# VHH binders against Phototropic-responsive NPH3 family protein NPY3 (NPY3): the designs that were tried, part 2

Target 1, 272 residues: Phototropic-responsive NPH3 family protein NPY3 (NPY3), of Arabidopsis thaliana (Mouse-ear cress) (q9fn09r205to476)
Amino acid sequence: DWWVEDLAELSIDLFKRVVSTIRRKGGVLPEVIGEALEVYAAKRIPGFMIQNDDNDDEEDVMEQRSLLETLVSMLPSEKQSVSCGFLIKLLKSSVSFECGEEERKELSRRIGEKLEEANVGDLLIRAPEGGETVYDIDIVETLIDEFVTQTEKRDELDCSDDINDSSKANVAKLIDGYLAEISRIETNLSTTKFITIAEKVSTFPRQSHDGVYRAIDMFLKQHPGITKSEKKSSSKLMDCRKLSPEACAHAVQNERLPLRVVVQILFFEQVR

## First folded at step 6 (VHH; framework vhh_enristomig)

Design s13 (from n11 with E104Y)
Fold by ESMFold2-Fast, scan of step 6:
Structure s13 (fold): chain B 272 residues (1-272), chain A 118 residues (1-118)
Amino acid sequence: as target 1 above (272 residues)
Amino acid sequence: EVQLLESGGGEVQPGGSLRLSCAASGFTVSSNYISWYRQAPGKQREWVSTIYSGGSTNYAESVKGRFTISRDNAKNTLYLQMSSLRAEDTAVYYCAKEYWDSGYFDYWGQGTLVTVKP
């Protein structure tokens, strides 16, 4: 729309007043309001489209924090009004600007409602400088917990909803991919944290465990110093019977896997 | 264990040519998707080229007509022939194996540096 670009030039207070007036009068789809918020954020928040850590200016941080808090308060309640990607960009900004718990909880709740729309890159949220990991893994765990909470509420209302099963399958795939990627880039990722996150989606419907196997293999590859007990615990996340023939061929050549797991795969491949 | 070892990098003048090699062990190059990626200082890792299990090839738009990916099945080695090199081609080049042809990459080589002098 012609007015969306013009609104992005306004101060945050005036922007809020104009959008509130438009919404009060009706006649505009929630998706159009969502578009206006996204365009405003992209133009007014430095680095919004690409997360960066050049926020050493305390005055800028305080102003950006206030702006972000206002934008979050303006989000339409309708699920399809804004993309999951936009919500995650707002969450990334809220972490960078050190916004309060209230804004972060609301964003996490909203993301949890549609986490199946996210991609792996969306979940790579940078941690504060000086931590043990470059990316904030705890925040991703929170998003998964919110998704579980939202789907449990949906199960109580529509226990035979095929859409809910599809959402769970997509989130399982997303988290399998996330675990593989975070394992590749974070040498300080603990076995306990890896298993905890994987277990949160372990009961979700899946067509195969190829993604689980990839995540385990990447973790083992980048964490060669873990104990044999830790390797066994990680490998237990995978159901060898649910591996594709291609994954089985890869796994039986994989010296990183515990021998017991390789033997089980060979046995099940022959029985299949 | 799957291992990828890149070699052939070095310094070249603009317009020059260079051939990179990737020696593979622990898997067969003729039956796998294998790609070249590059990463310039301060930039994100960029896909360059892929050779598919069936022998077909694909290239990033920025290198089409200048780079050629190939393999020698007998030597189990992947190659990247680079021609008409530009300063923008300066990067560490990586050989990467796709996890059972799924679009996910789980094996990366150590990389080989290519520097195209201004």
Scores: ipSAE 0.000, ipTM 0.151, lowest interface PAE 12.0, mean pLDDT 81

Design s14 (from n11 with E104W)
Fold by ESMFold2-Fast, scan of step 6:
Parts: C-alpha cells; structure tokens; sequence
Structure s14 (fold): chain B 272 residues (1-272), chain A 118 residues (1-118)
C-alpha cells in the first residue's frame, strides 16, 4: 500500500496515533499493520536493514530507545503479522539502544514462536564492542531456550505432533547451520559454548546428522589449538549411525576427527 | 555435477578496485549460501565473505566496508566487489559451496589470483 510509505514521514507519536486509529476502525489486516511498522523502522532506525558495527551514537540513543519501545508496543498479537526476520532486527536494535528487559523478553518470546522461519544470517547479531567475540552468541542461546520452552508446553497440551516435529526439525537444521557459521567466524568461540548450544537441539528429530557433522568439522577446522579431550567431547555430539554414506566417506578421511571416532564410523558403516 | 569457476583476478595498485566472479553449475545460488575465501602466500586459508539464502551477507572484519558480496540469480553467478585494496589483500581467492543435507564440505574452484602492488 502506497500510504504505508507516507506514514513513515510522521513523528513516532503521530505514527502511533494514526496506526491506532486505523486499527480501531478495522478493515485492515494485521499483516498490513506489520508492514507499516517495518517500513517505519527501516526509515527511522539507523542501520536497521544492515548490521552496523558502529551503532553507538550517544546523541541519538535515548530517542531511538523510546522509538523502538513504542514500535514493540505496537506489534500486533497475531503470529503472522510480522516476519521472524523483522522481529530479530528489532531485537538487534533493542540491544544496541539498551532497551529495557521487558522489550527484549517480548521480542524473544515472539521470535521463539516462529524461530523455524529464521535463516542463519538472521542469527548473526553483533556483540557490544570490547568483548571476546564479534557476534553475540548468548542472545541466540536465549532464542533457542525460548523456542524449547514454548515447544515443550505445546507438546504437553496439543495433539499436533507432526507440526511440532516439523518445527523442531527446521530449528535443528537452522542451529546446525548457525554453529557451523559461527565456528568459522569466531576464533574465540569456546568448546563449552559450542557444545551447550548444540545439546539444546540434540533430541530434535532429524533425517540425518550430516549437519551436526558439518558443524563439528567447521569448529575443529577453525579451532586447531583445542585439546584432544575437547575434540572428543565435540565429536560426541553426532550420532555416527545417522550419517549419510557421503558424510561417512568424508569423515573416515578427516584428519581433524579423533581416531576413535573414525573407527566408530567405520564400524557402524559395516553393520548397516 | 557441482562446479565453481572463479575469474576476474589480476594486478591492481593500492586503493584500486576489482570485481571477482564465480560461475556456478550443478546447483542454484539463490537457494544456497556461498562463501569467498582467500589464501595469501605462506598463510592459512582465510574466510572473506558469505551470502546466505534470503540475501543476508556477512564479512570478515578485515574487509568489511571495502568488499561487497552479491549474486545474480539469472546468471547463477556470485560476485565479490573489492574496493580500497591493500597490499595485505594479495591472495588467491576461492568461492566455496557447502552442503547442508549431505555432509559434503567445500566445493572449491581453482581460485583467481589478486595481486596488489604499488
């Protein structure tokens, strides 16, 4: 809708009043309200569509914080009203502007409702400057925890096993990919943190453990200085029985894997 | 069969620009994520940039703000636009595809040499 772009010219207070009036009159889908919020955020929040390493402008922080808090308060309750990607961009901004715990909790809750819609790039959220890692891994762990908590509640109350299993499988694939990517870019990613995140989705349904193997191999490749014990602990995350023939062929030639793991893969390949 | 073919390397002066291309076959670039890596003489292979399914991008800190990764879905081709080149950017540049569902890692091309000389 062409009027959506015109609303982005308004002050946040006037924007809120106009959107509230439109919603009160009815006849507008929650998705259209979501679009209006996305267009407004993209125009008014610096770096919203692009991940910036330099988003600490003290002069603007208080106004941006208030604006973001207002936008979060305006999010329609309908799950389909906004994309997971948009919610993650709001979360990134909330961290950068040091918004209160309430906004971050609400955004994390909403992201947890549809985490399976995210892609690996969405989860690469910049950490504050001066830390040991470039990307904020703890915030991603929080999103996974929220998804796990909500899914466990649905499992207890609903008879929708197929839907829950599909969501879990998609999140497992997402997190396997995220772990591979963060392992590539973060030389200071600890073995403990890698294992902790991987274990949160370890019980989720998967067709194969090829993605788990890929994440482990990328971690080992980019962290050659870890101990033999750490290599063994990381390798235990994969179930060798669930590797594809292609993954098995790759793994048995892989000098980065502990010898014991290679022997185990060869053994399970033969009993298949 | 999966194949990646890099091109566009050459000699440039410091501060110059080059655009590298990676022609892909055997898979669709728009539905996969693809990375650029580089290897300088005597150094380990270094990750440079990735473009993800959905169009999001990421960069190594050393190249951020100077390099831009993009793709042309119609041509099934990946690009790396390099600007403000420095002597330390001298390397053989490779594009790489990773398999999510099969456990296969890193289809690499032959690479394309970039030399930054004063």
Amino acid sequence: as target 1 above (272 residues)
Amino acid sequence: EVQLLESGGGEVQPGGSLRLSCAASGFTVSSNYISWYRQAPGKQREWVSTIYSGGSTNYAESVKGRFTISRDNAKNTLYLQMSSLRAEDTAVYYCAKEYWDSGWFDYWGQGTLVTVKP
Scores: ipSAE 0.077, ipTM 0.516, lowest interface PAE 5.8, mean pLDDT 83

Design s15 (from n11 with E104D)
Fold by ESMFold2-Fast, scan of step 6:
Structure s15 (fold): chain B 272 residues (1-272), chain A 118 residues (1-118)
Amino acid sequence: as target 1 above (272 residues)
Amino acid sequence: EVQLLESGGGEVQPGGSLRLSCAASGFTVSSNYISWYRQAPGKQREWVSTIYSGGSTNYAESVKGRFTISRDNAKNTLYLQMSSLRAEDTAVYYCAKEYWDSGDFDYWGQGTLVTVKP
């Protein structure tokens, strides 16, 4: 809508008042309110669309924090009002500006409603400076927990689960990809954290375990100093019976895998 | 058959700019995770940048703020815009389709040489 662009020129206080008035009067879809919020955030939060650290140097962090908290408070309750991508951009900004737990909990809850819409790049959330890791892996674990909790509640209310199975399959693929990527870019990722996250989606439907194998291989490749016990524990995450012929061919030549795993793959490939 | 063909490498002065291209066939760049890697003589391949299916991007710390990854979905082509080039950026640059889907594995291009000369 044409007025959405005009609203983005307003101060945050006027923007809130105008949007609240529009919502109170009715006649506007929640999706249009969502669009107005996204356009406002894109224009007013430096680096919001790019999601980099450049804005921390140029802007008053306290002002950006207040702005973000206000935008989060304005999110319509309707699930379809905003995209998962927009919610994740708000979450990334909330971590960067060190917003309180209330805003992060609400964003995590809403992201959990539609986590299957996210991309791997969306989950690469930078941690505040001074921690052990460059990326905030705990926040991603929280998003997965939120998705699991909400999906379990939905399963209890509806016995069909066809749509839930599709969502779970998409989230499993997302998390397999995330684990592979975070293993590459995060040198301080522990074996315990890798396994903990993988286990949260281990029961989800999958067409194959090729994605799980990819994640394990990337973790082993980028963490050559882990113990043989840790390699064994990580490798147990994949079901060798569910590997594609291509993955089996790759795995049997893979010097990073424990010998026992290679033997197991050869056995299951033979009986397939 | 998956094919990746890099181009755009060459010799450039320190502080200069260069744009690398990667023409893809056998898959669509918009629906895959595609990365740039580089390898200097005698060193291991180093990850440089990734563009994800949704259009989000990520960069190695050594190139952040200087390099920009992008794609042209209509041309099925990946780009790496390099600016403020340094001697340590001298390497063969590779385009890679990384394995994220069932049945697919990493595919590498032939590489394109970038030489930053004083």
Scores: ipSAE 0.191, ipTM 0.579, lowest interface PAE 4.7, mean pLDDT 84

Design s18 (from n11 with S102T)
Fold by ESMFold2-Fast, scan of step 6:
Structure s18 (fold): chain B 272 residues (1-272), chain A 118 residues (1-118)
Amino acid sequence: as target 1 above (272 residues)
Amino acid sequence: EVQLLESGGGEVQPGGSLRLSCAASGFTVSSNYISWYRQAPGKQREWVSTIYSGGSTNYAESVKGRFTISRDNAKNTLYLQMSSLRAEDTAVYYCAKEYWDTGEFDYWGQGTLVTVKP
């Protein structure tokens, strides 16, 4: 809507007042309120759309924190009101501005409601400077935990197993892709963290374990300094019987895999 | 079949700029993850940049702020705009399609040579 652009010119206090008035009077869909919030955030938060968090200074951070906290408080309760991508951008900003635990928990809960809508790039959240890792992997683990908790509760209440299975399959694909990508770009990713995240989605429906294999291979390729025990533990995440013929052909030529894993793949390929 | 064809390489002076192109066929660039890699003589292949299906981007630390990855969905083409080029940027640049987008293994282009003269 054209008036949404005009609202983005307002101070945060006036923006909140106007949006609250519109909501009280009714007649506007939650999705339109969500659009107004997204346009406002894109205009008023530096780097929001391009996810560049390197521009902060001390005085600016307090104002940005207050702005973000206000925007989060204005999010409509309806699940469809905002995209998962927008929620994740708000979460990234909350990390950059050092917002309180309350805002991060609410955003994580909201993201967990629709995590299947995210893409791998959405989950590449930069950690605060001075930490052990460049990317914040713990925050992604929290998002997965929220999805798991909410889908388990939904399974108990609904007979829509096909819809839940589809969501779980999409999240499994997402997390397999995330693990492959984070393994490629984050040299300080520990074996323990990689396995912990992979195990959270290990029971989800999958047509094959090719994605799991890809994630393991990327982790092994980019972390050549890990121990033989760590390589073995990581390789146990995949079920060799669920690999495609193409994945099997790749794996048997793969010098990064433990020899015993290659032998298992060859054995199962022959039995087929 | 999936095909990737890089172009736009050449010789450039330090501090100069080049734009690389990657023409894709057999899949749509707007729905897939596509990366740029490079390989200097005698070195291993190094990741440079990725553009994700949703349009977000990521860069290797060595090129951040100097390189920009983009795509033209109508032309089904990926670009890498390189600026402030350094001698260490000299390499063959490859376009690659990532596995997790389609359930298929990575596809690689033939590469295009970029030479930054000292």
Scores: ipSAE 0.120, ipTM 0.552, lowest interface PAE 5.5, mean pLDDT 84

Design s20 (from n11 with G103N)
Fold by ESMFold2-Fast, scan of step 6:
Structure s20 (fold): chain B 272 residues (1-272), chain A 118 residues (1-118)
Amino acid sequence: as target 1 above (272 residues)
Amino acid sequence: EVQLLESGGGEVQPGGSLRLSCAASGFTVSSNYISWYRQAPGKQREWVSTIYSGGSTNYAESVKGRFTISRDNAKNTLYLQMSSLRAEDTAVYYCAKEYWDSNEFDYWGQGTLVTVKP
């Protein structure tokens, strides 16, 4: 919308006042308000769209912190008002600007509310320099934990099993893809961390374990130095009975897999 | 059949630029994530960059800020714009698409040689 760009030129106080007035008068979709917030963030927060981890001086950090806290407070409650990708960008900025725990918790809660909308690329968040890994895997684990907590609450409140199962299936697919990709590009990913993340979604409904197999195979392929016990532990994450015929055909010739797993797949392949 | 064909390699001086292309057939680049890898003489293949189906991009630490991955959906072609080239960027560059079948997990192109001569 044409007025959205003009609003991004305002100070944060005026921006908040104008947006609040528009919301009170009604007639504007929550998605349009979300667009206005995203455009404002993109113009006012350095490196927001390009995910730059560079840290400015203390004066800039304090200004950015206040601006980000105000933007978070303005987020509409409607799930469809903002994308999961936008929320993840805000979360990364909140860490960079040292925002309080309440802002980070609110962003994590909002992301957990709609984690199934995220793409694998959204979850490839770079860690601050000086850490063990290039990518911040712990923050992704936190987002998964928030999703799990919320789905447990929905199950307790007798929400539709079909709705919850659909969301869980989509998040399982997302995390399978994330694990495959992070295994490919993060050489310092430990077996323990890989298994921990995979286990968080292991009970979620799945039509197929092909995604789990792909993640395991990519981990084994990019981490050839791991022990036989580590290979065995990683391979136990998949249910061979749920592999497609194509995945089975690939797996039986896969020298990276433990022999026990290959033998199990051969038996299941015979009945398909 | 799925095919990937790289081009655009050559010799360049340190600090120079090159643009690599990867022409794809048998699948659409806009609906897949596609990567650039490289292999220097005597070393293992290393990941360089990926563009995801939604258009987001990611880069290896060694090339971040110097290389740009992009695609042209109409031409079904992947690109790697390389700038500020260094001697350690000398390698054969490959584009790759991952897919599931009984014969091959990852499809690789033939590669294109980039030589940065000091």
Scores: ipSAE 0.154, ipTM 0.558, lowest interface PAE 5.0, mean pLDDT 83

Design s21 (from n11 with S53T)
Fold by ESMFold2-Fast, scan of step 6:
Structure s21 (fold): chain B 272 residues (1-272), chain A 118 residues (1-118)
Amino acid sequence: as target 1 above (272 residues)
Amino acid sequence: EVQLLESGGGEVQPGGSLRLSCAASGFTVSSNYISWYRQAPGKQREWVSTIYTGGSTNYAESVKGRFTISRDNAKNTLYLQMSSLRAEDTAVYYCAKEYWDSGEFDYWGQGTLVTVKP
């Protein structure tokens, strides 16, 4: 919309007043309000459209925190008003600017409503400096928990297994991909955390466990110092019966897998 | 078949710039995670950057702000724009196709040498 660009030139206080007035008078879809918020954020927050951006200015951080808190408070309640990608960009900014727990909880709740729309890259959220990990894995775990809680409530109320199964399948694929990627780029990812996250989506419908196998293999490849017990525990996350013939062929040659897992795959291959 | 071919490497002075290219065949760049890795003499390969399905990007901390990954969907080609190059950026640079969900696994190119020489 033509007026959206003009609104992005206003101070945050004026922007809020104008948007509130438009909302009160009606005649504008929540999606248009969502677009106005996204355009405003993109113009006013440094690095907003660039994932994993750092901010070193203390005064700028305080100003950006206040702006983010105001934008979050202006989000329309309608689920379709904003994209999952926009919500995750707001969440990333809230982490970078160290916004309060209230804003982060609201963003996590909203992201959980539509987590199936996210991409793996969206979930690679940098942790504040000084921690043990470069990436904030706990925040991703919170997003998965929100999705699980909300889908369980929807299953109970809507009786729409097909729609919820589709969302769950897409989230399972997303999280399998996330686990593979975070295993590759995060040196300090613990076996316990990897398993905990994988288990949260383990019952979701999948066409195959090839994605689970890839995540396990990447974890084993990038964490060669883990114990034999940890390797076995991680490998138990996949169901060898659900591997494609191609994944089976790869796995039986894979020196990173525990020998007993390779034997199980060979056993099940005999009956296929 | 899946093939990746890197080009654009060469010798530059510290502070210089280079653009690496990775020509892809047998798959569509826009539908896959594509990464740049590098390997310095005597060291293991290190991740440098990834462009994800949907266009988002990520970078190793050592190159953030200096390197930019991009793709040209029409040419099915991946790029790495390198600026403010340092001696420690000297390495053979590889592009890699990562396939997350079908049993097809990593494919690597042959690499292109970048030498940052004082």
Scores: ipSAE 0.260, ipTM 0.631, lowest interface PAE 4.2, mean pLDDT 84

Design s22 (from n11 with S53V)
Fold by ESMFold2-Fast, scan of step 6:
Structure s22 (fold): chain B 272 residues (1-272), chain A 118 residues (1-118)
Amino acid sequence: as target 1 above (272 residues)
Amino acid sequence: EVQLLESGGGEVQPGGSLRLSCAASGFTVSSNYISWYRQAPGKQREWVSTIYVGGSTNYAESVKGRFTISRDNAKNTLYLQMSSLRAEDTAVYYCAKEYWDSGEFDYWGQGTLVTVKP
């Protein structure tokens, strides 16, 4: 819409007043309001489209924090008003600007309502400098917990089981991909944290466990120092019966896997 | 048939720039995670950069701020823009599509040689 670009030139106070007036008058779809917020954020928040953490000026950070808090307060209640990607960009900015827990909790709740729309790259959220990990894995765990909570609410309201199962399957695929990628790029990822996250989606409907296998293999490959017990515990996450022929061919030659797992895969491959 | 063809390598002086290309066929670059890897003489292959389905990117610490990964969806081609090149960047650069072998890709290009000579 033609007016969206013009609104991005306004101060945050004027932007809020104009948007509030438009919403009060009615006749504008929540999605259009969402678009206005996203265009405003992209123009006014440094690094919003490309994450940069170069702005260390305390005074500027306070202004950006206030701006972000105001934008979060303006988010329409309708789920389809904003994309999951936009919500995650706001969440990443809230971490960078050190916003209060209230804004982060609201964003996490909103993201949890539609987590299946996210991509693996969206979940790679950088942690504050000086921590044990480069990426904030705890925040991703929180997003999964929010998704579980929202899905349980939908189940209780007798929403379509097919739709809920589809969302769960898509989130399982997303988290499998996330675990594989975070295992590759985060050398300080613990076995306990890897298993904890994987277990949160382990009961979700799955057609294939190839994604689970990829995540386990990447974790084992990048963490060669873990114990035999830890390797066994990680490998138990996958159901060998649900592996594709391609995954089986790779796995039977994989010296990183416990022998018993390789034997099970060989048996099931032969029966196939 | 899935195929990856790298090009754009060559000899440059320290501080110079190069742009590598990876032409993909048999699959759509915008729908897949695609990475650049490199292998220097006598060393193990190392990950350089990845572009994800949504357009987000990630980089190895050694190249962050100097290299930029991008793609052209219309041309189905991946790029690696390399700037501020150092002698340690000398390697054969490979384009790779992630598949079921978790970091060992079943589809690799033949590679393109980058040599940074003083």
Scores: ipSAE 0.174, ipTM 0.582, lowest interface PAE 5.0, mean pLDDT 84

Design s23 (from n11 with S53I)
Fold by ESMFold2-Fast, scan of step 6:
Formats: sequence, C-alpha cells, structure tokens
Structure s23 (fold): chain B 272 residues (1-272), chain A 118 residues (1-118)
Amino acid sequence: as target 1 above (272 residues)
Amino acid sequence: EVQLLESGGGEVQPGGSLRLSCAASGFTVSSNYISWYRQAPGKQREWVSTIYIGGSTNYAESVKGRFTISRDNAKNTLYLQMSSLRAEDTAVYYCAKEYWDSGEFDYWGQGTLVTVKP
C-alpha cells in the first residue's frame, strides 16, 4: 500500500501517533502495520537490512536505543504481523544498542513462536566487546528454550502432530547447521555449550543424523585440544543408525572421531 | 527431490558483466555450504566461490574483487555477480551443494555457459 512508504519519512514520535490512530480507527490488517514498522526500521536504523557482514556501529547509541524500544512497543500482538527475520534483525540491533532486558525478552518470545522460519545466518549474533566469545551463544540458547517451551505447551493441548513435528524437524535442522557454523567460526566455543545446545533439540524428529555428525565433526576439527572424554561425550549426540551411507563412509575414515565410535559404526553395518 | 538449476550464462564482451543464478529445490540454501565452480574447455574444474551457512563468503584469488556470491533465502536461490570479465573467465559454471568439509559434493547442477568473446 502507498501510505506505508510515506510513513517511513516521519519522525518516530509522529510515526507512532499516526500508526496508533490508524489502528484505533480499524480497517487495517496487522500484517500491514508490521510492514510499516519494517519499512521504517530499514530506513532509520543504519545497517539494519544487511545480512551477517555488518560491523556494529556505536554512533548515536542512545537515540537508536530509544527508536528501537519504541518500534518494539508498537509490534502488533498477532503472530503473523511480522516475519521471524524482521524480529531477529530487531534483536541484533537491541544487542548492538545495549537495549533493556524487557525488549530483548519480548523479541525472544516472539522469535520462539516461529523459530522454524529462521536461517543459520540469522542466529550469528555478535556479542558485546570484551566478552569471552565473539558471538552471543547464550541468546541463541534462549531462543531455542522459548521454542521448546511453546512447543511443549502446544503438544499438551493436543494440537496437530504433523504441524508440530514439521516445525520441530525444521528447528532441529536449523540448530544442527548453527552448531556446525558456530564451531567453525567461534574458537572459544566450549564442549559444554556445544552439547547443551545440541541436547535441547535431540528429541526432535529427524530423517537422518547427517547434520548432527557434520556439527560434531566441525567441532572436533576446530577444537583439536579437547580431551578423550569430551570427544566421547560429543560423539554420543549422534545416532549411527540414522547416518546415511555417505555419512558412514566418511565417518569410518575420520581420524578425528574416537576409535570406539568408528568401531561401533563398522560393527553395526556388519550386523545389520 | 534435490535439484540445482543454473541460468544466466551467455556471450559478453571483455570488461562486461553477467549475473548467474542457481535455483535450488529439495533443500534450503541457507542451511548448506554452496559453491560455484567452473570448467574451461580442456581444463579441470576450478573452485570459484563459496557462501557458508552463516553467510560468510570466500573467493578464488583469480576472481576476488570481480565476482560476488550471494543468496536470496526467500527464493532459495544462489547468485554469482560477475564483473570485469576476461577471456580466461570463459567456462561452464556450476553450482554445487557441499556436504562435507573435504570439498566433496552431494549434488551438482547441469551448468551454464559463459563466453567472453575477445
């Protein structure tokens, strides 16, 4: 609609007043309000729309913080009003501008409602400077926890199993990919954090554990100094019965895997 | 069904530009390492560029600064923007889904021909 683009030229205070008036009078879908918020954010927040290669800017932090807090407060309550990608961009901005806990909690809750729509790149959220890690893994863990909590509630209410299983399968795939990528780029990722995140989605339906194996292998490759116990614990995350023939062929030649795991795969193939 | 379909090739003059597309079906481009390779007449396949799951990119030295790999997650499509094309860029260009860190591939597309006419 023509008015969405025009609203993006307004000051934040006037934008808020006009949108509030439109909503009060009715006749506009929540999705259209969501679109107006997204267009406004894209024009007013520097770097907002660029994926993964953005450098964090600290210029005018207080002004940007106030703007972001106002936009979050204007989000319609309807789940379909905004995309998961938009919510994650708002979350990344909230981390960069050091926004309050309330805004980040609300964004995390909303992202959890539709986490299956996210891609791995969306979850690569940079941590504040001076921390032990370059990427904020704890925030990703929070998003997974939100998804798990909400999905468990849906399961208890006897909702469609096919829809819930599809969402869970997509999130399992997303997190397997995330673990592989974060293992590659984050040198300070601990074995405990890796396992904790993987366990949160371990019960989700999967056609294969190839993604789990890839994540484990990438972790082992980038963390060669871990103990035999840590390698064993990490390897227990995968179910060798669920590996594709291609994954099995790779795994039995993989010197990074504990010998016991290789022997188990070979033995299982022999008896099955 | 897993499939990769390249398009956008053609004949261009030296210094020209082309944008190649690779439409993926049966899997999600944002959840995989996806690469562009090329094969010139009488030569072995050469790696050109990779976009990683997290969105970071890498390029062969011969194309760095001239080519840009990108993806559109909503369209599940990979792109290769080629600029400042040279005669030596003449090749069939392939997109490939990388499965393992070894550079081994699950799936290759059929390719699209790029000809830089001297």
Scores: ipSAE 0.015, ipTM 0.470, lowest interface PAE 6.7, mean pLDDT 83

Design s26 (from n11 with S53Q)
Fold by ESMFold2-Fast, scan of step 6:
Structure s26 (fold): chain B 272 residues (1-272), chain A 118 residues (1-118)
Amino acid sequence: as target 1 above (272 residues)
Amino acid sequence: EVQLLESGGGEVQPGGSLRLSCAASGFTVSSNYISWYRQAPGKQREWVSTIYQGGSTNYAESVKGRFTISRDNAKNTLYLQMSSLRAEDTAVYYCAKEYWDSGEFDYWGQGTLVTVKP
């Protein structure tokens, strides 16, 4: 809309007052309010649209925290008012500005409502300085937990299985991709954490386990120091019967896999 | 059929710049997770950079601040802008599409040679 950019020139307090007045009077769709919030955030928070922390950022952290808090408080309750991508950018900013638990919890809840819309890059959230990992894997686990909890509630209430199965399939694909990527770029990812995250989506519908196999293979390749027991535990995450012919061909030549897994794959290929 | 074709490699002096291109067909670059890798003589293939579906990027520590990955969605083409090149950057550079759904895991191009010579 033509006036949205003009609103982005206002102080956060005045922006909040104007938007609240517009909403109180009615006649504006929640999606238009969402657009105004996104334009405001993009203009006022440096690097917001990119979310790449390569720059030396000398912002007033307290002012940025307050601004982000206010924007989160203004999010319309309607699910379609804002995109999942926008919510994740707000979450990344909340971690960067060290916002309180209340804002992160609300954003996590909102993201859980539509996690199937996210892509792998969205989930690569940098951890605060001083931790064991460069990326915040625990926050991603929280997002998955929110999705699982909300979907279980819908399963109990909803007589339509198709929509829930589609969302679950898309989230399974997303998390398989996330596990492969985080395994490549995060050398301190533990076997326990990898398995814990994978197990949260293990029962979700999938057309194949190729994504699960890719994640396992990437983890094994980038973590060569893990024990034989850890290799076995990780490999149990995939169902060899659900691998594509191409994945089977790759896996039987894969010296990183336990021998038992290779034998199972060969057996199922011969019987197929 | 998924195809990737790299170009733009060549011989350059230390401190110089090159821009590599990767022309993609059979899929859309804006909807996919696409990476650059390189392989130096006698070494294993190593990851260089990735651009994700949403446009965010990531880089190996050895190239961070010197290389920039980008894409042109209209041309369905991936780029790697390389600056401040070092002898250690001498390698064959490949673009690769990660496959998330099923079938083949990764699609690799033929590669393009970059040689940094004094």
Scores: ipSAE 0.228, ipTM 0.617, lowest interface PAE 4.7, mean pLDDT 83

